VH-VL binders against Uncharacterized protein ycf53 (ycf53). Designs and how they scored, part 15

Target 1, 237 residues: Uncharacterized protein ycf53 (ycf53), of Cyanidium caldarium (Red alga) (o19887)
Amino acid sequence: MNRIRFISLILNLDSCDSNIQEYSRLAYVHDLNKLMDENFVSLLLIILKLAKNSKRLQPTYHNVYLFNLLKSYALSEIDGYVLGHFSRGFVNTLMHYKNAQYETLESLLSANNFFEANKFTQQILLELAGEQSKQRNWMYFTDVHSINHQSVSDLNHLWELYSQGNFGFSIQKRIWISVNKNWKKFWKKIGWINSNSKWLKYPGEFMWAVNAPPGHLPLFNQLRGVYVLEFIFDYYL

## First folded at step 4 (VH-VL)

Design s42 (framework fv_amivantamab_arm2)
Fold by ESMFold2-Fast, scan of step 4:
Structure s42 (fold): chain C 237 residues (1-237), chain A 122 residues (1-122), chain B 107 residues (1-107)
Amino acid sequence: as target 1 above (237 residues)
Amino acid sequence: QVQLVQSGAEVKKPGASVKVSCETSGYTFTSYGISWVRQAPGHGLEWMGWISAYNGDTNYAQKLQGRVTMTTDTSTSTAYMELRSLRSDDTAVYYCARVEWFGETYDAFDIWGQGTLVTVSS
Amino acid sequence: DIQMTQSPSSVSASVGDRVTITCRASQGISSWLAWFQHKPGKAPKLLIYAASSLQSGVPSRFSGSGSGTDFTLTISSLQPEDFATYYCQQANSYPLTFGQGTRLEIK
């Protein structure tokens, strides 16, 4: 990929032709590495800061992924200064989220620490469901009525953006509908049960990586019943 | 206060079956699973399988598949483990243990029953 | 099945000693390992889960470390009540498997 295409993708200028499938993660790294000696990383970071200041930059699968790559290539003091303007998290900064827990979740997701991100997502949902759910360390069906729509949407958005569209409750809902709301087919398709229809051993047999099956994360304990996740699918997405 | 209380010791002949109970209290029974672990004299711990108290889903150690059945009774908050076609090498102390797996907390055998000695002899 | 091997099979120590017990998995299990204390006539007691997380109510002198295939349980200053058999257990995949046990004896 050339310089113009990187700029277009990072600024979301060519949305119709911006598909992750066109360019593998390895190819992104390879092409960016060839341009690093031209101070191109510093240029892209400055462009992002200017776009943020104009209030016209929206997070996308592409610019979230590229911003994370740029952080690893940032070597200068000016790069550090620019990155400081996104210290709350790239998505949190652009979306103006007003919740410190979302900053922690984004930090975990940006580090590809999906195991801790999953655990933390469950903790956020329990707190949003109310004091009784938090004390029990699990959510009862009636508790889900206490969770506001925007919070579920925000959590889902973070999971989608940091997984290049592979994870999130919205992805899970789409797959659930595609199997005509059949729970066993859904669990098999997202990789929660094996070929013999037995639940995977948590946490070791689950895939804590972005190349897991679509909808694999975040987890939700279905062995306690499907009603909470069904309610989230029907009422909050 | 969480407790798991098991049924008393059993003496069985080869070819018989045994059913051990594990009565639970102090928590919501259907929110957890129960694992069964045994220890034969002079040997280490051996996992037998688990059951979900919510939906009755089970997963048994392959060595015991076809001889073991795990069930629950929600009305009494009790789990059961039945082992059939008993052999002398099934002589062991059998434990039930609470597990909370998958998606909300880490798995842990955090609370155990006191154990049930099953002796198989002729 | 994943084989769990403990070293040593037995160790003799005195009150106040630092004791280290090792556990090795036949394949990678990430950090999904627990440690249990077992005393004759009693049920096993969970000490450590996820290789290094101390179970609530367990004294801070117990600690766990390791990842992949090599794991260690350490008792920093042995107390009289710590003489027992210790078991490691992998929680990575079914069937769950335990080590053969390490017997901690009075010197």
Scores: ipSAE 0.458, ipTM 0.737, lowest interface PAE 2.3, mean pLDDT 84

Design s59 (from a4c with heavy chain G33A L105Y, light chain A50D L96Y; framework fv_amivantamab_arm2)
Fold by ESMFold2-Fast, scan of step 4:
Structure s59 (fold): chain C 237 residues (1-237), chain A 121 residues (1-121), chain B 107 residues (1-107)
Amino acid sequence: as target 1 above (237 residues)
Amino acid sequence: QVQLVQSGAEVKKPGASVKVSCETSGYTFTSYAISWVRQAPGHGLEWMGWISAYNGDTNYAQKLQGRVTMTTDTSTSTAYMELRSLRSDDTAVYYCARDEWFGEYSPFDYWGQGTLVTVSS
Amino acid sequence: DIQMTQSPSSVSASVGDRVTITCRASQGISSWLAWFQHKPGKAPKLLIYDASSLQSGVPSRFSGSGSGTDFTLTISSLQPEDFATYYCQQANSYPYTFGQGTRLEIK
């Protein structure tokens, strides 16, 4: 039983070194499978309770994986704990998010319902951009200036954490920069256009799964111009 | 009130070109795409392609690639479809229809009245 | 390309009858299917989109169901104005493709 080492790995998953973080991820999954029993589940609940009460711990996608795994266990004890401590959602609770819509988004993401999560993310952005954007059902290029910086960061964090780091505006920005801000190369790399540089048909030709290309989700309509996404990349991330 | 109004009927000889217009009103033209669909006498509906009214991006049916060109004029909220190297089997009623690439999907919710193009010697 | 096959090719019915028309896709298209009514001399009219969503202004006797590859359009109580050709259309991928049509004729 190497529970102490397992706890150490969980605490080290917030490391800035991507090689250490990836190694920790693989070791974490391996050790979790080896130590999963009734008593160990109780220990994991204690770790989650400590994470909830700590303002120094940043949630990671490994923490999200653990939380979802515990929820999948057929134990009333876990259900009671989740209802009592994480009724707003795991990430919402740890990050102290104050927007009720983020609770719905987290629920969709935790269920791997990426299609509805994408649709709901667009609705949140339109509402944050203001009444005119909501009424016309798309964001005019100047409306992005009305969105609070923190809201974009919060939405990005939810997508990043529930996709094992594969999705989110921050991942899209990284890829955009890697192709020297060339929009067509960017769209091709994240899988929004095909090899013939033609737009994929929304929604059927897009991949609504975590194994889609990095940065594939959330979607943003580029046929109405690149300004809004460019502004998000340059000023909000 | 959303309306799509097409140009009038055309009679062309084989090898000629035809250009059909679709003038729109009652909505923000640049927020939508326009698809073109045709129906030959005694045949079913056939999609030809779409064009974005915002930036002019197009996607044409493979069968028509190289013969069809779609354009827009934002100042008049008008979409155009030009078909070249006409053959007798291009005789059809040509329709424009409002389309959308992304967002809540309601395909072809408004159509033009149709333009009959007859190709005969 | 995704092939859309409708059945039957034609159906004769009387006013007041329940009519069902089916549409089968050659591959999965989720719910991305629309139904259109087409009358001679007129543009096609959208009846149903997203497999089961009734278009505004379309009578409630029209309904759609299905997902994946098999879809159905139902007219619960046929009216004289419903005699027309009906087409299904997949909107899952480009190129958009239509069924061959089902002609609904008065009996």
Scores: ipSAE 0.448, ipTM 0.748, lowest interface PAE 2.8, mean pLDDT 83

Design s6 (from a4c with heavy chain G33D; framework fv_amivantamab_arm2)
Fold by ESMFold2-Fast, scan of step 4:
Formats: C-alpha cells, structure tokens, sequence
Structure s6 (fold): chain C 237 residues (1-237), chain A 121 residues (1-121), chain B 107 residues (1-107)
C-alpha cells in the first residue's frame, strides 16, 4: 500500500472494510514500516489533527488502530505537539466524551491492558446501576433500568474500536443471536465455559489479549443471572 | 459478623454416605459461592469442589466426580456436601469456605469450623 | 493439574525471628496465589491473597511476594501465636490446589 491509501484509511475516505482482522493488522504494520520516516508519521498526525478540527472525523477500526500505532513511531517535536491535542484519548477526543472514567478506560485499552480494562468496565457499570448495586458488588436486573443507554453504547464503542471488532457488548449480542439465544452455546462460543460446560476460573483461565475468541471480553457476571446481559442486548444495543 | 457453622462429627461404615451442612449468616447468601476442602489426618488440604449459591452451578474435583454432590438451600442460607461410597481414606475434617467466582474479593475469606468424618473399617 | 511445592517442609524458629516460606507452582499462575495459616483444631485462616495483598485484620508482620511460579511468605518478627502450619494455594485454574504445608515449630 502507498501513502495516499494510508491517508484515505485514517480519514475514512476509502471503501475498505472497517473491521481490521489480525491478518489485516499484520499487513498494515508491514506496509507502514516500508513507508516509515519521520515526515510521514508527522504528516499523518497533522492530517488527523486537521480532520478533528473540522468536526467530521469519526473513529473507526482503521483510525484507532493506526493512531495507536503512530504513537509508537512519533519522534519529533511536532509529533508531541499534535499528540497533545489527543491527550484525553483518540476516541474520547473525537466523540467529545465528557467522562473522566472513559479517558481512563481508553488509556487501558490503548495499552492492550485488557485485564484492568475489564475490571474498570465492571466498576463503571456498577456505579451507573446505582448505590445499591455498588454496595452489593453486583447488579440486580431491576438495577439495570437506571443505566443510561448512551453510557452502555459509549463503553461498547471503546471496547469494539480498541479490539478491531473482536470485543464489546455489540459483538456478544451478534454471537448470542447467531446461536438462537441459547446461553450455554453462547458462553461456549465466546470462551467463558469449557468443553464440559463448566465455568472457567476467573481470572486465570480467561484470555486477556486481543486474539481471544470473538466476544470474549468484556466479562459480565452470569452467575447472578442472565437477565441483565439480556436487557443490555435487547434494549441498549 | 460473617459466620459459617457446620454440622457435627460423623462416624460411618465403608460404603455409606455422609451429608455435611454449612449454615451461613452475616451476608447475602446468594452473593457468594461455597467451596469444600478436606484434610485427611497427617495430610494437606484438598479442594473438593465449588457451588454457586445463586444458580446451583457446580465444579467438582475430577477424582470425586460421581461420588460427590453439592447443593444449597437459599431459604436457610445453607450449603450441603454429600459424599457417597465412603472409603477409609475419606476419613478427614471437611470444611466449607466462602468464595466468589467473579469479583475482587479475597478467596476463602471465611471458613466453617470443620466437620470430622471418620470412616471405620 | 498444577502442583504446588512448599519449602521447607518444617522450620524451627524463636520468637522475634524472621521466617521465610517458599512456594513453587509447576506452571505459571501469574499472581493468583493465596497463603493460609492452619492451627490444630481450628479452620484455616486467609493471610495473603493475589500473592501480596494482606487480608483485612492480619498483622502487618505478614507479607507475600512473587509472581509466575515462585512465591514467598515472610513473617518479619515471629510472635508466639504464629506457630502453625502454612499453606499456599493456587487460584489460577481448576482444580484448585494447595501446597503440602510448612510446619513452623518452636526452636
């Protein structure tokens, strides 16, 4: 791939698929390394800053992945200045999120720290459900009615974008529907139970990496019932 | 505050069954899970299995699969462990312990006092 | 199954001594290890979880460290009530497994 195509991808002007599978991620890294120099990295970052200022740039699998990659290659003073405009997080900045917790979550996701990102996501959900859920350290299905749809959507977007479409409640919903809403088939497909239909030991037996099975993360406590996750699937996503 | 109280000592013949109870108080029973651990005289601790107090899901140690059954009674906040086809090497002190499958709580933070089961041959 | 091996099997010490007990897992368990104190006629008591987190109410002289396969429990200044058997337990994978125990005896 050439420089014009990279520019098209980061600005979402290409007709390319938005889902970046592991194969595509390796291809992007290979191609970027071939085109790599300080000027091109700086150019891409400046283009992103200008597109952000136009208020028409939307985060995509391409944009998020490439921005995260560019941060690793950023070496110049100009790069540092431009990255300052995304200091709250790439997705948080573009989506105008007004929540400091989302900034922390994005930081963890961008670092591929999925274990801490999962813990933090559970903490946010309990807080959104209200004081009783927070004190119990788990959510009753009646408590989920207090959770704003927008908040769940925002959390889902962060997980989906930073996992190249592999993680998120939306991904979990699609898999659940694909098995005719059969909970055991769903849990087995996303890797929460083993071949004998026994729950995996949290946290050691779960995969805290982007190459885990689709829908593996974020976790949700199914041992307190399926209705909360079902409500999220049917009404929030 | 939190207490797990087990049933009293039992003496059984080989081939018999024993059912040990673990009555809990001081917390919401369905918010935690219960593991069972035993210790034979002169030996170390051995995990037997785990049961969810919320939905009754279980996971038993492979060598006990087929001989052990764990149950709960939410109305009395009590967990039970039944071991069948008793052998002399099942002589042990049996403990219940509170745990949580998913969360940031410490594992086995509270234990029952133990129930001595003697299998005489 | 993950095998847990403790060293030493027994240790003799005096009040005021620093005591260290080690635990080795047969495969990596990250930080998912707990330490328990067990006294005759009593139930085991949780001391340390997640390798280094001190359980509420446990004296600060107890500390844990390690990750992966090698772990240690340290008692910085042994007290009379600390004479007991100590067990490590991996909480990484089912089945849960314990070490064979380390008996702490009066010298």
Amino acid sequence: as target 1 above (237 residues)
Amino acid sequence: QVQLVQSGAEVKKPGASVKVSCETSGYTFTSYDISWVRQAPGHGLEWMGWISAYNGDTNYAQKLQGRVTMTTDTSTSTAYMELRSLRSDDTAVYYCARDEWFGELSPFDYWGQGTLVTVSS
Amino acid sequence: DIQMTQSPSSVSASVGDRVTITCRASQGISSWLAWFQHKPGKAPKLLIYAASSLQSGVPSRFSGSGSGTDFTLTISSLQPEDFATYYCQQANSYPLTFGQGTRLEIK
Scores: ipSAE 0.601, ipTM 0.829, lowest interface PAE 1.7, mean pLDDT 85

Design s60 (from a4c with heavy chain N59D P107D, light chain L96W; framework fv_amivantamab_arm2)
Fold by ESMFold2-Fast, scan of step 4:
Structure s60 (fold): chain C 237 residues (1-237), chain A 121 residues (1-121), chain B 107 residues (1-107)
Amino acid sequence: as target 1 above (237 residues)
Amino acid sequence: QVQLVQSGAEVKKPGASVKVSCETSGYTFTSYGISWVRQAPGHGLEWMGWISAYNGDTDYAQKLQGRVTMTTDTSTSTAYMELRSLRSDDTAVYYCARDEWFGELSDFDYWGQGTLVTVSS
Amino acid sequence: DIQMTQSPSSVSASVGDRVTITCRASQGISSWLAWFQHKPGKAPKLLIYAASSLQSGVPSRFSGSGSGTDFTLTISSLQPEDFATYYCQQANSYPWTFGQGTRLEIK
């Protein structure tokens, strides 16, 4: 794909919507990396500045990937732009999130530090569930009713956007529905149990990488029953 | 607050069986698993297996398959480890430890005091 | 099975000293390593998990580092209560295995 098409994809213009939907994640990554040079990087930075000012820049997983790729280039102009416009994180800035914990989570996700991102997500959920949940270090099914709907949505968006659509509660919900809400089939499909239906041992047997099975992360403790995750799927997503 | 209390020392002859108990308190028993770890005199720690107090699922170390059985009694919040066909090299201090097979807390965060099992002819 | 080797087998130190204990895995275990403290007549105590994460309630003078096959436990300013045997454990893959232990003794 040519450079003009990538610019249209970044801006999410009406004329390119069908092309975006038909463009696979791997093809996008491959083609983008092939086109990246200092001249194109400079052009993309200008386009991102203009798109932000025109309010056309959107937090899509394509734009998240592109933004992170641009940050990998050792150009002072990228550092200046990032510090000036996205110091709180790309998604946090565009979505106007008002939670310092989401900034920390985004930093971990952008670094592909999924292990710490998972731990931090669990901590955020416990704090949102209330004082009792935080003190016991786990969420009782009655505690989940205290969590704000928007907070679950915001956490899910961060996981989904930084995994190129591979992780998040929304991804887990879709898989759960696809197996007719059968919990054992669900756990097997997202890679939480092995072929002998034995639970994977945390943390070493889980995959802390973006190429893990769809829905593999974030983890949710099933030791205390399925009710909390079921409630999240049915009422918050 | 969290406590794991094990049964007392045992002396057994080769070929006998031993059953060690681990009584827990201070937390919801069914929310965690219990791992068993032993240490022979002059040797390091050796993991034997674990059991879920939630559903009774077990996973045992390969070298102990067929000789070890782990069970739980939720009414008394107690885990048990039975080792059969005892050999002299089973002489060790046996520990139970609270284990989370999945999730947010570190494994082996609380341990029992240990049970010395001596196998001698 | 993954073999865990600790060095030294024993070390003598004085209160206030900086002490380092090393642990080597026979194959790569990423960062999936824990450190435990064991005192005679007491149960082992978890100090560090995931190579560098300090367990809640453990003094900040304890720290862990390393990845892959080589790991280090550091006690920055040794206290009287720190004289004990220390064990590393790989949490990468089944079966879980421990090092042989490092005995920290008063000088």
Scores: ipSAE 0.017, ipTM 0.509, lowest interface PAE 6.8, mean pLDDT 82

Design s61 (framework fv_oberotatug)
Fold by ESMFold2-Fast, scan of step 4:
Structure s61 (fold): chain C 237 residues (1-237), chain A 123 residues (1-123), chain B 107 residues (1-107)
Amino acid sequence: as target 1 above (237 residues)
Amino acid sequence: EVQLVESGGGLVKPGGSLRLSCAASGFTFSNYWMSWVRQAPGKGLEWVGRIKSKTYGGTTDYAAPVQGRFTISRDDSKNTLYLQMNSLKTEDTAVYYCARDEWFGELSPFDYWGQGTLVTVSS
Amino acid sequence: DVQMTQSPSSLSASVGDRVTITCRASQSISSWLSWYQQRPGKAPNLLIYAASSLQSGVPSRFSGSGSGTDFTLTISTLQPEDFATYYCQQANSYPLTFGQGTKVEIK
């Protein structure tokens, strides 16, 4: 890949087809290492700032991943200035999210701290479901109706973007549909149950890494029934 | 290795105050919710209260017997958990343990405990 | 408050015995139950969380089962170091509550 293609990825607002347009993390890092020098890092950061200021930049998992790599290469005072414009988080800044908790979630996701990101996501959902859910430490199936549709979309978007489409409620829904809404096949496919159909031991048997099975994260406790996740799949996504 | 070391226990008269500390080491203290659990001599375990990490708002929750009298706080720069005990009663006599809440209130398994510090409220 | 009741409050056993301790919640707590072991003069040690999940480093002779209101801790083959007091704890609702304890003593 050349410099023009990296610039195109930053500026490309087109929808991504996960079946056709896949660019692996490994290939991305390899190509970036060949093309990156101090001046090109600064140039890409400036382009991101200008695109953000002109309101012509939408987050994609390609430009989210690129931004995180650029942060690790940033050395100059100009780089520091540009990164300051994304202090709330790259996705939070571009999407103008209002919830301060999403800044914390994005920080955890950008650091690949999926264990903490999962716990924090569960806490946000409980708070959004209302005081009784928060008090109980779990969402009663009727409490899901109290959650704002946009909030579920925002949380899903953060998980999706920071996992290159491997994690999030949307990928979980896609897998669920692919098994004709069969819950046992769904749980097996995303790695929540073992080959004997027994629930994995939490937290040690779950994979807290981006290379986990598609849809593995975020977790959603099905031992209290499937209604909440089913409602999210059917009505919020 | 993970270690929690309590200090500050002792003999206090009814109505008095005492501040307990729990020094944490061997893990990133700021990422964890922390609880205080007590045990009266010869009795069972009783949860006192908890404090969430900054990520979860740093809020506190208390058991009814101590609500309004005890305050839990933390200093992440010093890796230290505190329990401020006011208006002490003889019923507060117990060994006080600090404990790490690995699952942040969802499962609340206390995976590591300190050795405990004795608080005696009498005379 | 959710009340946790353990049965029995004490039991006498010999090395090699299968030991079963039960814990009953006053209302459904799903699987939000942990088991702790406390040896005399020591702090408690986590054995099992989420009703049936064995904590890292805990011997496989310990197992947990149950959901809702009825839970069981089993020690398949009692060892000398297992003579201790065992506590269940629920985390389904606040305040967090413990059972009164079950003392396993040598026969």
Scores: ipSAE 0.000, ipTM 0.454, lowest interface PAE 14.6, mean pLDDT 82

Design s62 (framework fv_tislelizumab)
Fold by ESMFold2-Fast, scan of step 4:
Structure s62 (fold): chain C 237 residues (1-237), chain A 120 residues (1-120), chain B 107 residues (1-107)
Amino acid sequence: as target 1 above (237 residues)
Amino acid sequence: QVQLQESGPGLVKPSETLSLTCTVSGGSISSYYVHWIRQPPGKGLEWIGVIYYSGDTNYNPSLKSRVTISKDTSKNQVSLKLSSVTAADTAVYYCARDEWFGELSPFDYWGQGTTVTVSS
Amino acid sequence: DIVMTQSPDSLAVSLGERATINCKSSQSVSSWVAWYQQKPGQPPKLLINAASTRESGVPDRFSGSGYGTDFTLTISSLQAEDVAVYYCQQYNSYPLTFGQGTKLEIK
């Protein structure tokens, strides 16, 4: 794609434009990187400043990818003004999240540190499930009822936005439905079991990168049954 | 890849505190759970306790009043202290790894074990 | 606490013959049982997890089965290197508990 066409997409930075939503993750990343240069970065920083002043709360993964790319260009005169206003994290700031742990999670995700982001997500879920879950160090199926709907939504949103739409409980739910809620087909499709239908060994056999199969992350242990993840799919997403 | 190595004094006097160290290489102790397990001569395995990623601990109720597990992330070491020892505490002490965060799992990597004799 | 009881305490089997070791839990542990092999002077080695899943590098002659309270480790054709003490372990809940061990010897 040319610069003019790409600029027209970026002008929708703060919206859920259908053209942006349907744009292939790989095509967006390829086109954006190809067109980035000093003058284009200046234009994108102006657009980001306008987006910050819009008060819109529904960022897209395209917005997140652009924000992270702009942060890699340490332009000191603008960085302190524009990127400084997002010191809590781009998504945390726009969504008005009220949990300091979400800031840490966003930092890990923005660095593409999916391994640590996964572990931290599991820790947040255990803490949200309650003291008993935290003490036994795993979530009993009844403990999932203690987790606030909004908290699951917030965690999912962070994963979805920082994976160019490739990861998150919402992505996992869509795949689960697409295989008619067949758990074995679901696990195979998201890459949790191998061709012999055996569980991948944690952590070495899992893919800790954005190019992993859709829905591959975050992990959720199914060896103790499917109830918790099924409940999340049915009631929280 | 991951290796665990126990160390400490081979002989401890009754009523004193046993202090052991587990040194981890090939991975960070902040990336998994570390457990202590012991085995008296000619007997079976007894789980002592675990230290989580967070530094929180869980202990076998039979030993809880006497046991403390701690970690030093800068040295990549986990320590076990067992107070008021008796001859019944004579055993080989192992540290072992639990690799699945947030769920209980079996021990895929063990140290070689260190022998502790409680004797005057 | 969940008590794990193995049977028999010791077993002598001829080379090439089947060896069967049983493990019973005092309450349901679902499939959360592991089997370990321990040779003299060595730490235990994980053979089977989740009652029936063989660890990588473990020979095909080793298999596990069971659910709830009754579990079995089978060695289909005993080899000389299989002489060891075998332990079952539940990891369904804290405190983690092991069986008393089964000593396997060649006849």
Scores: ipSAE 0.005, ipTM 0.495, lowest interface PAE 10.6, mean pLDDT 81

Design s63 (framework fv_diridavumab)
Fold by ESMFold2-Fast, scan of step 4:
Structure s63 (fold): chain C 237 residues (1-237), chain A 121 residues (1-121), chain B 111 residues (1-111)
Amino acid sequence: as target 1 above (237 residues)
Amino acid sequence: EVQLVESGAEVKKPGSSVKVSCKASGGTFSSYAISWVRQAPGQGPEWMGGIIPYFGDAKYAPKFQGRVTITADDFAGTVYMELSSLRSEDTAMYYCARDEWFGELSPMDVWGKGTTVTVSS
Amino acid sequence: QSVLTQPPSVSAAPGQKVTISCSGSSSNIGNNYVSWYQQLPGTAPKLLIYDNNKRPSGIPDRFSGSKSGTSATLGITGLQTGDEANYYCGTWDSSLSAGYVFGGGTKLTVL
């Protein structure tokens, strides 16, 4: 990757189909790290701010990863000023989410704190399912009908973008379909059961890192049976 | 392989309470939910409630809300069901049954042998 | 008194087939998956069918299930004397704050 292609990805000028993103993922990370210096960090932050203000910036795994990396290198006064324009979270700002829970979730995901992000996602889903689910702290099948479609989509989008496409309900749905909706093959493929077909013990046996199997997170550790997942896959995504 | 072992038969007086236990044998139920189902003589089964021992959270059928308490001692591998303010109508066989919380829905795939509770004056 | 309605009894000769119905509403069978349980005299209920039409390991293919709208059906082919039992349908019910409900039961007599 070269500097021009980097800028094109930030501005969403390039086609970002799944084949291209998967093909160049490691090259992207390698090239990005090679280009990091004080002047380039400041330039990229200014470009992101200008693209946001011109409404030309859409969130992608590439620019979410870039933004997260730039925060670690941002040292100048102008860098701090630019980062202030994304104080509610990069994705929250671009998508205009006006929800303090989504800001908290994005903060956790941005810090790669997947354990707390998972717990918080479960809490949001229980609250969206209604007072009965929140009171008993887990969701029965019938409670899923109370969750609105947009909220599931928004939560999914945050997980997908902060995991470079490795996590989210949409990823889980793709894997489920790829195994002909066979639940045991699905659970094994996303790493919820081990090689002996035993369920992993929460939380210690699960992998709370981006290197986990695709679809490993978020969990449904407060749900009973497959109905809630099936309903989300079939009707909400 | 896993069996659910219930406590012994109980004879209670009206107005008292009864506490029935259910212990996993040959394994643990950390990854499972446990339901309590009763069956009065000559009648069909009636779901009372359930618990996921891992979380300690219980759900009760509306008919039993306020009279039934379901608790778990995950260390001991035991789930308890306590029914208070007993009446003659509470005379029944009481079963515990396993639901797999990540499994196929909430079918009750493993059942205890049942505990007889007789309420008499 | 049960939320799910089943015929109280059904009978047929060995080798024949029977169908047991279970009727509910949109809040239970209409929106949820149905399970079927077999109870032999003096024993605990045993899971026969789950997820409308799936069998646990060890259940013969003579037992089948189906669901249409707010009704479910248990089918038994090649009847054997050992099939004589009470049969119950069960599902979750949204109208009861997501509680589990059983049918009233059907006594199968193999003549």
Scores: ipSAE 0.000, ipTM 0.439, lowest interface PAE 14.9, mean pLDDT 79

